# VH-VL binders against p78833, part 22

Target 1, 198 residues: p78833
Amino acid sequence: MSFPASTHVYIAKIIGKKGEGDKILDLLSKVNEHVLKSEPFTKTYYFARDAKNPDYIFGLELYDSKEVLENSHKTSNPFLAFANYLTSTHAPLAEPLQLLNFKVVDGHLDKDNLGPDAKDYVLYTEYTGDSATLKQQLTVNPKADTSLIIHSLDDPSLYAVVTRYSKSGIEPGPAEISGATSVSQQVIYSGVGFLNRP
Short names: E, the ipSAE of ESMFold2; O, the ipSAE of OpenDDE; V2, 0.75 times the mean of E and O plus 0.25 times the DockQ between their complexes.

## First folded at step 4 (VH-VL)

Design y4 (framework fv_zagotenemab)
Fold by ESMFold2-Fast, scan of step 4:
Structure y4 (fold): chain C 198 residues (1-198), chain A 119 residues (1-119), chain B 112 residues (1-112)
Amino acid sequence: as target 1 above (198 residues)
Amino acid sequence: EVQLVQSGAEVKKPGESLKISCKGSGYSFTSYWIEWVRQMPGKGLEWMGEIYPGDSDTKYEKNFKGQVTISADKSISTAYLQWSSLKASDTAMYYCARRGYSYDAFDIWGQGTLVTVSS
Amino acid sequence: EIVLTQSPGTLSLSPGERATLSCRSSQSLVHSSGNTYLHWYQQKPGQAPRLLIYKISNRFSGIPDRFSGSGSGTDFTLTISRLEPEDFAVYYCQQYGSSPYTFGGGTKVEIK
């Protein structure tokens, strides 16, 4: 898979208060309907629950350019409903919304849609360390259904990896990178959206 | 597998109404735009318009707006192209196609419906 | 309205020869996303068109590697490196980045 040079990746961390995950995903489901219909330059729109905290919603979004997010996505009615809910006086979030900006280094995304009975996990791992070392040592896994390497635009020392293995039945731990610290999150595969536009 | 099947050939007289169909199968019909393309005898391809079956949102090429109506019935995975009053100049092959999201191109095509309008 | 001009209108060639088909746009097709939505379709007599190449140079699934696309801005080319009997058909370019979506007039590749 090759990505346009203008491709921007956003990682969303939406940490709701107890019981808010269902409402947040319901709103995102409506946003996803609009993305599929009207936003052809959004190549990934994937939101799902953290494996340990059902109110923690992880998001992976790929746009052909940042202008797609600004001009089309953020002005849609479903998105505004979602955004207004998160910032309402109801205060549904346990922590402020995090939206982290990345650029694609290498990789591929599978075309499987989110299935209602999917038990597979997506593994999201953040690596912090020497940029040149991380760029050299993080390698795409050609046997994974999804294997995506991304580099933070805000923090040169931060790389992240998204991995999915649908056939293994095994939840592998993160790759060991000498001289780097890593933090991993397991995300239940089933959720809202798509990893690679169908 | 993934396919679009169109209704059969039609022979009509000027002034008659007509509705032709395009049925999708093997995929989520409500999740893809359906495109309509005209090809007059011996001529090239012309985009007419499109519909998103999930909410019936439509867009038309300017010259076809008011000349045809595009609609869909998502309960039976079928899109339609309709004329209230046919003209001889409507004689053409009409194709429906699916807009593939990953490609942003027309990746699946129906076999075409030949419409002949003559007195 | 973006106009796509294909040339030549007809190519008369023999099996085994190279075919080069041109598609020229009346204005730049570079989209704000950075992508160029210029696609190529093949149509055989009595058949529906089929997608051949998408976004300038990407082969659609099942399309043989003798087909390749290239170009940028306003000038695009479809190349068939070594014509097979089944390749004699009409080829259309299409821009799908701006409304209205438009097709070129087609290039017919016929047997000499």
Scores: ipSAE 0.007, ipTM 0.454, lowest interface PAE 15.4, mean pLDDT 85

Design y5 (framework fv_vulinacimab)
Fold by ESMFold2-Fast, scan of step 4:
Structure y5 (fold): chain C 198 residues (1-198), chain A 120 residues (1-120), chain B 112 residues (1-112)
Amino acid sequence: as target 1 above (198 residues)
Amino acid sequence: QVQLVQSGGGLVQPGGSLRLSCAASGFTFSSYAMSWVRQAPGKGLEWVSGISYSGGSTHYADSVKGRFTISRDNSKNTVNLQMNSLRAEDTAVYYCAKEGYYSDWYFDYWGQGTLVTVSS
Amino acid sequence: DVVMTQSPLSLPVTLGQPASISCRSSQSLLHSSGYNYLDWYVQKPGQSPQLLIYLGSNRASGVPDRISGSGSGTDFTLRISRVEAEDVGVYYCMQALQTPYTFGQGTKLEIK
C-alpha cells in the first residue's frame, strides 16, 4: 500500500487518573462513530490501553492531511465532548495530553476486528539516533498484521514503529537497532476504532 | 557472544521451594522475551513459563500455574523462576531460553540447564 | 492446547543415508501472515537443545544445507539428505503459534 505525501500521523498519549480509563475510552468510542461515518479522510483512528496501566490510553491516528484534523476532526461535537471532559473541573488526567506528529516512512495497515477477547498485541517503539542509520535499519515486518514506520516531523532523530501481532503467544519485544536508544510501550489490542478504514 | 548462565538448582523435599536464575550477556536483554523449558529424566521437552521483554506479561503451563512465578530484572540482565509447592513430577533439568528476533517466536539460545530434584 | 505428534519415535539410520521425521499438529499453524509457526530443535547427547529450523523452513545460523524443513498447516517434515555422525540426537518439533508452546514427543536418531 501507498500513503499520500500529505499524510499526517499522530501518536496520542492520554494518561488518566486511577479509574478514568473506561470513561476516556467510552468518550473516544463516540468520537470513533463520527470519524467512521463522517470523516472519510481519516485512515486510522485507534485507541487502546497500555499493558501495564489500564488508565493510560495510547492512540494512533492517520489523516490524509493536516487540514482533516484541524477543520473536520477537532470541530466535531463528539470530539468537543471528549475535550471538554479532559479539561473539566474533575481533572481526569494524571499528566497533560501528549500529541506527537509524524510522517509515514514505510509500512502497511491491515484489516482489524477490535473486541474484548482479542489476543492481539500492539507494540509501539520510539528510536532515537542517527537519522540515516535508523532509516536504513528499520524495516517493515512482513509477518506482522500491521507494521508501520514513522518519522517525527518535529525531531529528525526520532523514528517510531507500530506493530500488531494477531497471535496468542508471548508478546514480542522491539527490533534491536545498533547505536540507537529505544523506549517501548506494549498496548492491549482490544480498544476503540480501526487500524485500517473498512 | 550470546550466553545464558543458570544457577539455583538442587535437591528439595515435596512441598519445598527453589529459585532458579539465568544471567544473560551478549545481546540487548530488554528487547527479548525469555522462557523456561524443562525435561524430566529420560523424557521430552516441556515449556513451563515465559515472560515478555518488559516483564509486563507472564505465561504459564497449566501444570505449574499458581505454583511457579517468572520474573525478570532488566537492569541486571536476569530472568528468574520462583518454584513453590514442588512435587515429585517437577523433577527435571530446567533450561532458560531466549526468544528470537521480535516476531519470529523461536528459541535461538539456551542455557546450560539446572537440575531440580524433588524427593523425600 | 495444541498437540504435537512426531513419527517415528526411534529412527536408526546408516551413515550417509537420508532420514526423515514427521510432525503433525492438532490445529493449523499457518498464521494470517503466511508463515507457519513451527520450529525444529535437536538435543545432542549431554547438551542443551539447539535451534535447527524456524518458521517451517528457515535454517538457523550454522545449520548445514543437508538439513531442511518443509510442510504447511498441520503436516511438517524435517529431512536430512545425508546423515553424518554429528546428527545423533533427539529431534523435537515445537509450535509457537500460541501459549502454552508445545513440543512433540521427540525422535531419537541413532546410527545403526
Scores: ipSAE 0.409, ipTM 0.753, lowest interface PAE 3.0, mean pLDDT 89

Design y6 (framework fv_vulinacimab)
Fold by ESMFold2-Fast, scan of step 4:
Structure y6 (fold): chain C 198 residues (1-198), chain A 120 residues (1-120), chain B 112 residues (1-112)
Amino acid sequence: as target 1 above (198 residues)
Amino acid sequence: QVQLVQSGGGLVQPGGSLRLSCAASGFTFSSYAMSWVRQAPGKGLEWVSGISYSGGSTHYADSVKGRFTISRDNSKNTVNLQMNSLRAEDTAVYYCAKDGYSDSWYFDLWGQGTLVTVSS
Amino acid sequence: DVVMTQSPLSLPVTLGQPASISCRSSQSLLHSSGYNYLDWYVQKPGQSPQLLIYLGSNRASGVPDRISGSGSGTDFTLRISRVEAEDVGVYYCMQALQTPYTFGQGTKLEIK
C-alpha cells in the first residue's frame, strides 16, 4: 500500500535518566489511549525501549499531515501532561529530546500488530551517504511485518529504515549499502502504541 | 573472496562432544543471521540451528535442542556449533550457511561442509 | 513444525525435455506482504547446496531462465523447461516462514 504525499514521519529519541523509562512509557501509554480513541489520522504511534538502555525510548510516529500533529495530537490533554513532565524542574531527560522529521519513500506497515511485544524485533537504521545511491539501493524487506524507508526533510543525505519481525523469527541485521555510513538501533523491550492503526 | 570456511569435524564416540567453527570473509558478518544445516549419509537436508545477526536470539530443531549450542563472535567473524551428548543419529556433513536481511537471504552462501561421524 | 512434502522423489528425465517437481506445505506459506516464503535449492554431486529460487518465484544470481518457480500458499512447483546435463542433482524445497526451517525430502533428477 502507498502513503499520502502529506504523510509526516517523526523519529523520537527520548533518553531518560536512570529509572525514568518507566514513567516516560506510562505517560506515553496514556497518550496512546487518546490517540487510538480520538486521533484517527495518526497511522503509527509506537514507542519502545532501546535494547541496550531501558531508559532510552525510541518513537516512530506517522501522521496523515503536519496539521494532524499540530492541531490534534499536540493539543491533547495526555500529550500536554507528557510534554510538561519532560520539561519539568524534575529534569527527567539525560539528553535533550531529539525529534527527526521525515517523509515516506516506500514500504508497508504491519496490518495486525496492535502494539509492541517484548519478543518482537524492531530495527531502526540510519544511513548517510549519496542520496541517489541510497534511494536506489534501499529496498523494502518482504520478510518483515513492517518495512519502512524514510528520507529526512532536514538532511538530504540521511535515510532511515524501520523493520519489525514477528516474535517467532530469526532476527536479521541491517542491510549493507556500499559507500554509506550506517548506525543501527534495536528496539525489542516493552513499549506502548501501534505500528499500524487497528 | 566472499566465503565461509568450516573446521572442527571428526570421529567421536557416542556421548562425546565436538565444536564446529565457520569463519566468514568478504561480507559484513555482523549484518547477517547464520544457520547450521546437516545431511546424514545418503539422506536429505535438515536445518538444525540458527542465530540472529547480534547473537541475541538462537533457535534449534527439536532433534538437537538441549544438546547443541550455537554462538557467534562478531569481532572474529565466526559462528560456532558446540555439539554435546552426541548420538549415532548426529552423523552427518554439517554446513554453515548465511541468511540475512539484505538482498541476499535464504542461505545464499554455504560453507564447504564438515563431516561429523559418531561411532563406537 | 511445518511439514514439506516433495513429489516425485526420483525423476529420470531425457535431455532436452521438461521436468517438474512439486512441493506441498502443511500450512500456508503466504505472508500478509503477498510473498510466499518458499525457497528451492539444488545439491549437485559432491557439492554444497546452492540457492536456485527464493520467495516462491525469484531466481538467484546466475540461475538460468529455463528454471522457474511458481505456486502460492501450500502448493509450489519448480520447473525446468529444457533439462541439460548440468541440472543433475538433488532438488530441495524449504519453507522460511518460521523456525525451525524445514526441507522437503529431496528429488533426485538424473538423465535417462
Scores: ipSAE 0.006, ipTM 0.524, lowest interface PAE 10.7, mean pLDDT 85

## First folded at step 5 (VH-VL; framework fv_patritumab)

Design e1 (at its last look DockQ between E and O 0.81; V2 from the best seeds 0.00; counts 0 for: pae E 12.3 > 2)
Fold by OpenDDE, look of step 5:
Structure e1 (fold): chain C 198 residues (1-198), chain A 118 residues (1-118), chain B 113 residues (1-113)
Amino acid sequence: as target 1 above (198 residues)
Amino acid sequence: QVQLQQWGAGLLKPSETLSLTCAVYGGSFSDYYWSWIRQPPGKGLEWIGEIYHSGSTNYNPSLKSRVTISVETSKNQFSLKLSSVTAADTAVYYCARGDYWSGSFDYWGRGTLVTVSS
Amino acid sequence: DIEMTQSPDSLAVSLGERATINCRSSQSVLYSSNNKNYLAWYQQNPGQPPKLLIYWASTRESGVPDRFSGSGSGTDFTLTISSLQAEDVAVYYCQQYYSTPYTFGQGTKVEIK
């Protein structure tokens, strides 16, 4: 599966205070309903919980362009409700919200259209190093249901890889890249969102 | 309303490094992609590469080993360097804006003729 | 890389008559998720940079006369000038922006017969 060059990848890292994860996901579920109904330009809208911290929410979003993200998705009422909650006086976040911008380098999402599952193994790894080296050495895993390589639009030295095995019992591991540092996060599907449109 | 102004040396000898700069006026620098495109005399167009406001780049594989595109966000400027030039690099070089929505190039600089001659 | 091929290389058309330029891509530039063709058309006058005419294969850029139209999908595209005007004498290029490296057709020179 190929991605248009204009495809915009949005990575959300939401670290809620203790017990806030459910509320965050509830609001994101409302956003997801809107996305499914009214946002055909949203290719992927996938949310998962950190394997170790249920209040750490990971979001993978793909849009036809950055413009539709900024001028359509972020202007929707459900999104605004979500955003308003995060910035409310309740202060549900334990750490500042992280919103990362990427472009697709290579890869595929939900290769066999199986959809996300709570038992999936999903690994998100960020690599920092020489851009040319990372681009050359990072490779798509053809055996994985999802294997996506993305390049940061915010930091030229930052790449990320999303790997998912669905219902296989295989835990993805990060590739070792010489000269680069890596940080991995294992996440579990939260029940909110999709990798490909149903 | 949006204008791209470009400048740089137009005459080079073989093995020298081409250096051009493009300045953007009248628009948001961070909301678009920025590209360099060249056109040899009497020939078609070749995309060289693009850069984002953060400095992230993509290059044409045909030129990747010799091309460096950089950005100075504080000035809304981005630059092109092409090393080890030969006569084959003689062309009009354009800077252009890529729209996040349309993906096409909607605004262009006037072009800079760069001639490589011994 | 996606190769873009235009036909014809040159075209002579009488004033007021229809001009048709074809463009073929070596692979589809249609994105199934949004059903859009990542294809643009440009007009270039001598000594000037290219000017965007059409994007998404069929959408006219602001300020472009109605006599210009784009059609096609997948790998085959057409630029049509319904009634050629004197100011339409130029070289026209198609371009795919589906994937990098972005690539252009070789150009079609349109002249008055």
Scores: ipSAE 0.019, ipTM 0.568, lowest interface PAE 5.7, mean pLDDT 91
Fold by ESMFold2, look of step 5:
Parts: C-alpha cells; sequence; structure tokens
Structure e1 (fold): chain C 198 residues (1-198), chain A 118 residues (1-118), chain B 113 residues (1-113)
C-alpha cells in the first residue's frame, strides 16, 4: 500500500563540531521520548550517525502532514530545548542546520517491522536530474528492509532514496541514473528513534 | 475567506493549447497544493494535476504527456496548459485548493467552460 | 489508480425521508498508521462548483447541516441525509485522496420523489 499523499518527509543534516555528536543525540533522545508519548502524528523519528564522522547526525522523520510538523512537533518544549541548544552561543554545529522537505514517491520503511539496528546497512542518496526520468527510473527494492523514494518539495530536480538492509553483507551502492548526478552517505543507527511506531 | 478567481479563453480549435490561470486571494499560498479539476458536460469529475508553490507537480497519468501546471508565486497564481486539444477536452475546468493535511478540496474557483470545436 | 464506484446512479426520496448513497473504492483508503480514511464527499448543484461536505470519511466541513453524515471504513462508505430538504436536490460525489491520481465516484443524482 502506498503512503498517503499528505505524508511529509523531513531529512535533517546536523553537522556537529568534533565531540558534539553525543550531546546532540542525548537531546534528540529526550525529544524522541516526547514523540513516542505525545505525538501519534509522528510516524517515523529515526536518527543515525554518518559512517565516516560520528559527530554528523542524520535524521529521517515522517509526519502525517507538514502542518503537524510545523504547528505541533516544532512547538513542543523538548524540541524547543533541542533547537535552542543548536543555535546557542555554545555553537555546537560546524555548519548551519540543514532541514530538507520531501514528499513520498514510493516505498516502505520497515518491511518486517523488526525495528532499526546499529548493524543495519543504511544508505542515503540524493539524485539531481530530470524529474520525469528520475521518477520513472528510481525503483523500490522489495527485498530491502527500507526502500523509500522521496521527491523534494523545494527543488523539483532533487530526489532522494533511503535504503536499509538488516542483514550484514548486503551493501549495494546507489543506482546509476543516466543524466543524473548523485551523492551518497552511509549512516549507522544511533539507538535514538524508530522507523515504525512501536 | 479564501477566494479563487480563474480566467482564460473558453473556445478553442482542435490542436490548440488550452491555457487557464487561477489567482488566490485571502489565504496562504505557500502551505497548500493547488489543483486543476475538470468536468465534461453531464459527466463526472477528473483530477488533472496539482502544484506546490515551489514548482513541484503531480499529474494524472492519463493526461501527463499534454499537461503543464506552473506557478507564479509573486502573484499568488497558478496556471494550466493542455496541449493538442480535441473535442474530448471540452469540459468545465476548475481550480481548487488541496489541503496539505487532508488532500480534499475545500475551496474552488467558479469554473471556466472550455469548448473545443471543429 | 483507485477506482471509486457509487450506487445508486440516481435516487428519488420523499421530503423529510432518509437518503443513503454508497461509495466503494477498489483499494482500501484507510491508512493504518494514522487510522484515517482518505475519503471525501461533495455536493454539486447545476452550474456550480462542487462543495465539500465530509472529509476523513465522517468529519463534517464547517457550515454543513447536521443532517449530512458520513460513515464506513476501508473500501465501503456511506453518505446519509437523515431528512431530505428541497435544497439537497443535487449530484453527490465521493472522492479518495489516499494516492494520486485523486479520483471521484461517477456521481449520484438525488431527486425529490
Amino acid sequence: as target 1 above (198 residues)
Amino acid sequence: QVQLQQWGAGLLKPSETLSLTCAVYGGSFSDYYWSWIRQPPGKGLEWIGEIYHSGSTNYNPSLKSRVTISVETSKNQFSLKLSSVTAADTAVYYCARGDYWSGSFDYWGRGTLVTVSS
Amino acid sequence: DIEMTQSPDSLAVSLGERATINCRSSQSVLYSSNNKNYLAWYQQNPGQPPKLLIYWASTRESGVPDRFSGSGSGTDFTLTISSLQAEDVAVYYCQQYYSTPYTFGQGTKVEIK
């Protein structure tokens, strides 16, 4: 079954300075606790570390709508405390916070509902190119535990794919798409968050 | 209250391009999808496509090869072009607001009858 | 594409009596994650655009009289007019907004018997 058209996908890129990853994740753990308890509209709240740099935090978030993200999630006290830390005079970020808005094209998040694990192989790939070509050529992998194709709400030429395998030894690279460029990032589940609500 | 005002030529010859514009008043332009929907005389409703203020579009696959929806965000306007029209494209064309949360259509333009003649 | 089928195509009901319109989708429009049915109902008078009556299968739009109610889940839905009034003579459409393309039922014409 495909995702409802109102589903809003948020990709967060939180580029921490050396040594800041643990504090960022500690604060996100508190936000996640609030999400589980109080936000039935938050369907995915998944945080991982970049495989090459543990202070770079990747977020995959799904909401019932953009309105609930903006008016309910981002106004909660735990989120505001987290956001205040990121913009504080402590200056924990090496680069400005990147928050990317997407709509679901096709896919699934946790096929067998086993939950995320630090042993998962997870790849996030951004594709830039002709929108019609990307929409037609990017395909869901039914054998992956996560296979999510998303299209930017802010840049029609930008698509992204999240792929996850829960078994070791399955580490496919990004699909090559004629006429498109791609950038890939391997990430490792941090222990903070979820793919499907428990 | 939100109001949608639409305009464009109502009589076309076969092979011409249908061109309609919708202007949005009284509400946020940036928080919604904006749709075109048509209704042939005496028949039901067909969704044509939608656009977000960023320019991101989704089209009905049945019309995708001939449809372009565009947006002029500085004017709170969005437009429909349907190329290579035939008599089968004769319909009343509506613009409508799609609620991002629900995806239902809560505000509609008054409609523009487009007739394709020989 | 999710196909929407309404029944009956037309319906004659006496003033003050109950009118019942059915809508069936070819696939479920219930998203289990949020437990919502992505189903709307519209009323259309001749020469007018459709007017939203019901969304989420059972939620009345603001300003819609209490005599209109929606029910059902998954693939089977019903619009009920509990006591038909003269101004309710119209064509009624169901619509799914679970996935694109958004699709409408063929319409049900309601008349006074």
Scores: ipSAE 0.007, ipTM 0.528, lowest interface PAE 12.3, mean pLDDT 89
ESMFold2 (binder alone), look of step 5: mean pLDDT 93; pTM 0.954

Design e2 (at its last look DockQ between E and O 0.03; V2 from the best seeds 0.00; counts 0 for: pae E 17.4 > 2, placed apart)
Fold by ESMFold2, look of step 5:
Structure e2 (fold): chain C 198 residues (1-198), chain A 118 residues (1-118), chain B 113 residues (1-113)
Amino acid sequence: as target 1 above (198 residues)
Amino acid sequence: QVQLQQWGAGLLKPSETLSLTCAVYGGSFSDYYWSWIRQPPGKGLEWIGEIYHSGSTDYNPSLKSRVTISVETSKNQFSLKLSSVTAADTAVYYCARGDYWEGSFDYWGRGTLVTVSS
Amino acid sequence: DIEMTQSPDSLAVSLGERATINCRSSQSVLYSSNNKNYLAWYQQNPGQPPKLLIYWASTRESGVPDRFSGSGSGTDFTLTISSLQAEDVAVYYCQQYYSTPYTFGQGTKVEIK
């Protein structure tokens, strides 16, 4: 395992109304500028569009701890401007903001420090089932540029996997896990954020 | 690289149920939508429906009351049932892979001629 | 349902000459959010399944000769074979995948004159 035990993973699902994706990403780009300048405790801050709907924004965020997420990141001026827009009377979201808290089980983010690219194949899969079975059967893919296994802090039956491949023709689907159900989402890097600090 | 092999009975009487199976080789089963498409002899193509490995389906409304598409993910297979056939259901039936934006078809089975006799 | 209409139904073209097939949809197949036309073209040789030539209206599938090109947007689309070869004798279909049910044009038979 290459991650400290305190590492906090945040999965954000931001379901924008038609035409809102660009504005949401513009505000997130301003948060990302602040993260790069002022938040050494933010190790990953990665935003992508859903492959089928570009107004649906997916976020993968890694923090040194839950405490710095809550007390430092979420209190920054650029973050507050972003959050205020999402909850404004403009009502830019088609569905309520979904924020998921996870811990790292195993994996790696950017094996060769190549950075994210819009041409990467990226898959996010949620698994629901017996926690012991999922913990034992989900394994890191050493050929992937990203292979991250995470476990929900709020729902013991929920695991998720993020995989990323930069090579053409390598597009594996989610593993079938006996006794578990799964839901998958392909995402495309938006140009906002990073996997490993530059 | 990817190959779709299909089989099933080719000769039916009116009112019987058409049943076809397609097996997928040399590629991911779980990353794609899987479709059935038919073509009456000498005529055009009609999309019947699709299935995702999760079991989620979408059917052509013109056939929906008679169509069931199913998967057996452990075997990398999906199947078509069409009930209450008539002579109008005589066609070559194809299985096909939909790409990531679902609906354009980059790999096809070789087809199975199904004839409904009088 | 989105209806797809091809013209002509049949086309005879001399070897080495240009063949042009039109496809018209009853509704736009351009999705404004991603600026993509959900339109594909297929070639079908006698006794064989259709073969994907073009997707996204103008993107050539890998391994398809560069004499095949697609153009158009919204409701009007064109498949062009810039220099017809003997092996291009086939039936050609357009197909929309904007919304279900996915629908195909009636086909255009291309022959050597």
Scores: ipSAE 0.005, ipTM 0.436, lowest interface PAE 17.4, mean pLDDT 88
Fold by OpenDDE, look of step 5:
Structure e2 (fold): chain C 198 residues (1-198), chain A 118 residues (1-118), chain B 113 residues (1-113)
Amino acid sequence: as target 1 above (198 residues)
Amino acid sequence: QVQLQQWGAGLLKPSETLSLTCAVYGGSFSDYYWSWIRQPPGKGLEWIGEIYHSGSTDYNPSLKSRVTISVETSKNQFSLKLSSVTAADTAVYYCARGDYWEGSFDYWGRGTLVTVSS
Amino acid sequence: DIEMTQSPDSLAVSLGERATINCRSSQSVLYSSNNKNYLAWYQQNPGQPPKLLIYWASTRESGVPDRFSGSGSGTDFTLTISSLQAEDVAVYYCQQYYSTPYTFGQGTKVEIK
């Protein structure tokens, strides 16, 4: 396993109103700049757009711990600016912000350090079912550039898999897990952030 | 200031189920991981598993098939069940708090000796 | 699983002298991204739970005397008691928390010579 047990995974689902996606990503870009310069404890800070809705922003964040997320990252000025915008009178969100907490079960992110590509497709699949079964049956795809299995800290029955084939032309698909239900979201790199530090 | 108090039956027969509870006082329950750790008499320490306030768990593979850790957040309590006990499960069982980095253990219960004897 | 091996199993040291305990992990517990070693040391007295002494390989827990120090990186770690005191007689354990299952060394018994 390439991640310490303390690694905290943060999944952000930001559903903006029509036309808000660009502004949201611009602010996140500023946060990303800060992360790169000042947050060595942030392993991943990656944002993508829903394949069908450019105002639906998907965020994958990995931190050394939950503590640094809460007490360092969220206290940064760029983040506060971002957060303030989301809660401003402008009300850019179409739905309440979803912030999901996970731990790493297994996997890798951008294993060859190829960096993100604006055309890269990433598949985010949430599995719901028996925890023991899901933990056993979900497997990392070694052929994928990114193949991450995470377990929800908010819902014990929830797992998620993040899969990306960088520049391979292969579109990731969800694995079939017996006894579990799954919901997949296909996202495209927004140009903001990184899966692994350069 | 943080205190862990644990209780449960200390004498079991083989095949019975070990049941222990740990109550947390003087600190935030939701900000930490909570573990069970055991120590056979005169031996080392074995991590059994951990739980988050949401109920998310992680178990030692060596015990996974027999271990269930549960949480009652409203009471700031978490519990351990170990089924099908044998003499090999005789140990002092500790509840412990994972530190803010969620790996080392900064606060411990006093321990509960559980003896499995026929 | 990451196996933790301590050496020696027992150590007798004269009062005021240095005690050195070694701990080796079967895999590196150094995380390259943050350059931290996920390694802790504990002191355990008879009839008591372990007490956290050191975390991140070299950071002393609050209230721990200065004579206790941790060093090392990667797979090899050392707990040093610079001047052994009578109250330091105990069993000491190293523990990795890099990955689950968390694992402990087998313990080192420190006695007064």
Scores: ipSAE 0.572, ipTM 0.863, lowest interface PAE 0.9, mean pLDDT 93
ESMFold2 (binder alone), look of step 5: mean pLDDT 93; pTM 0.955

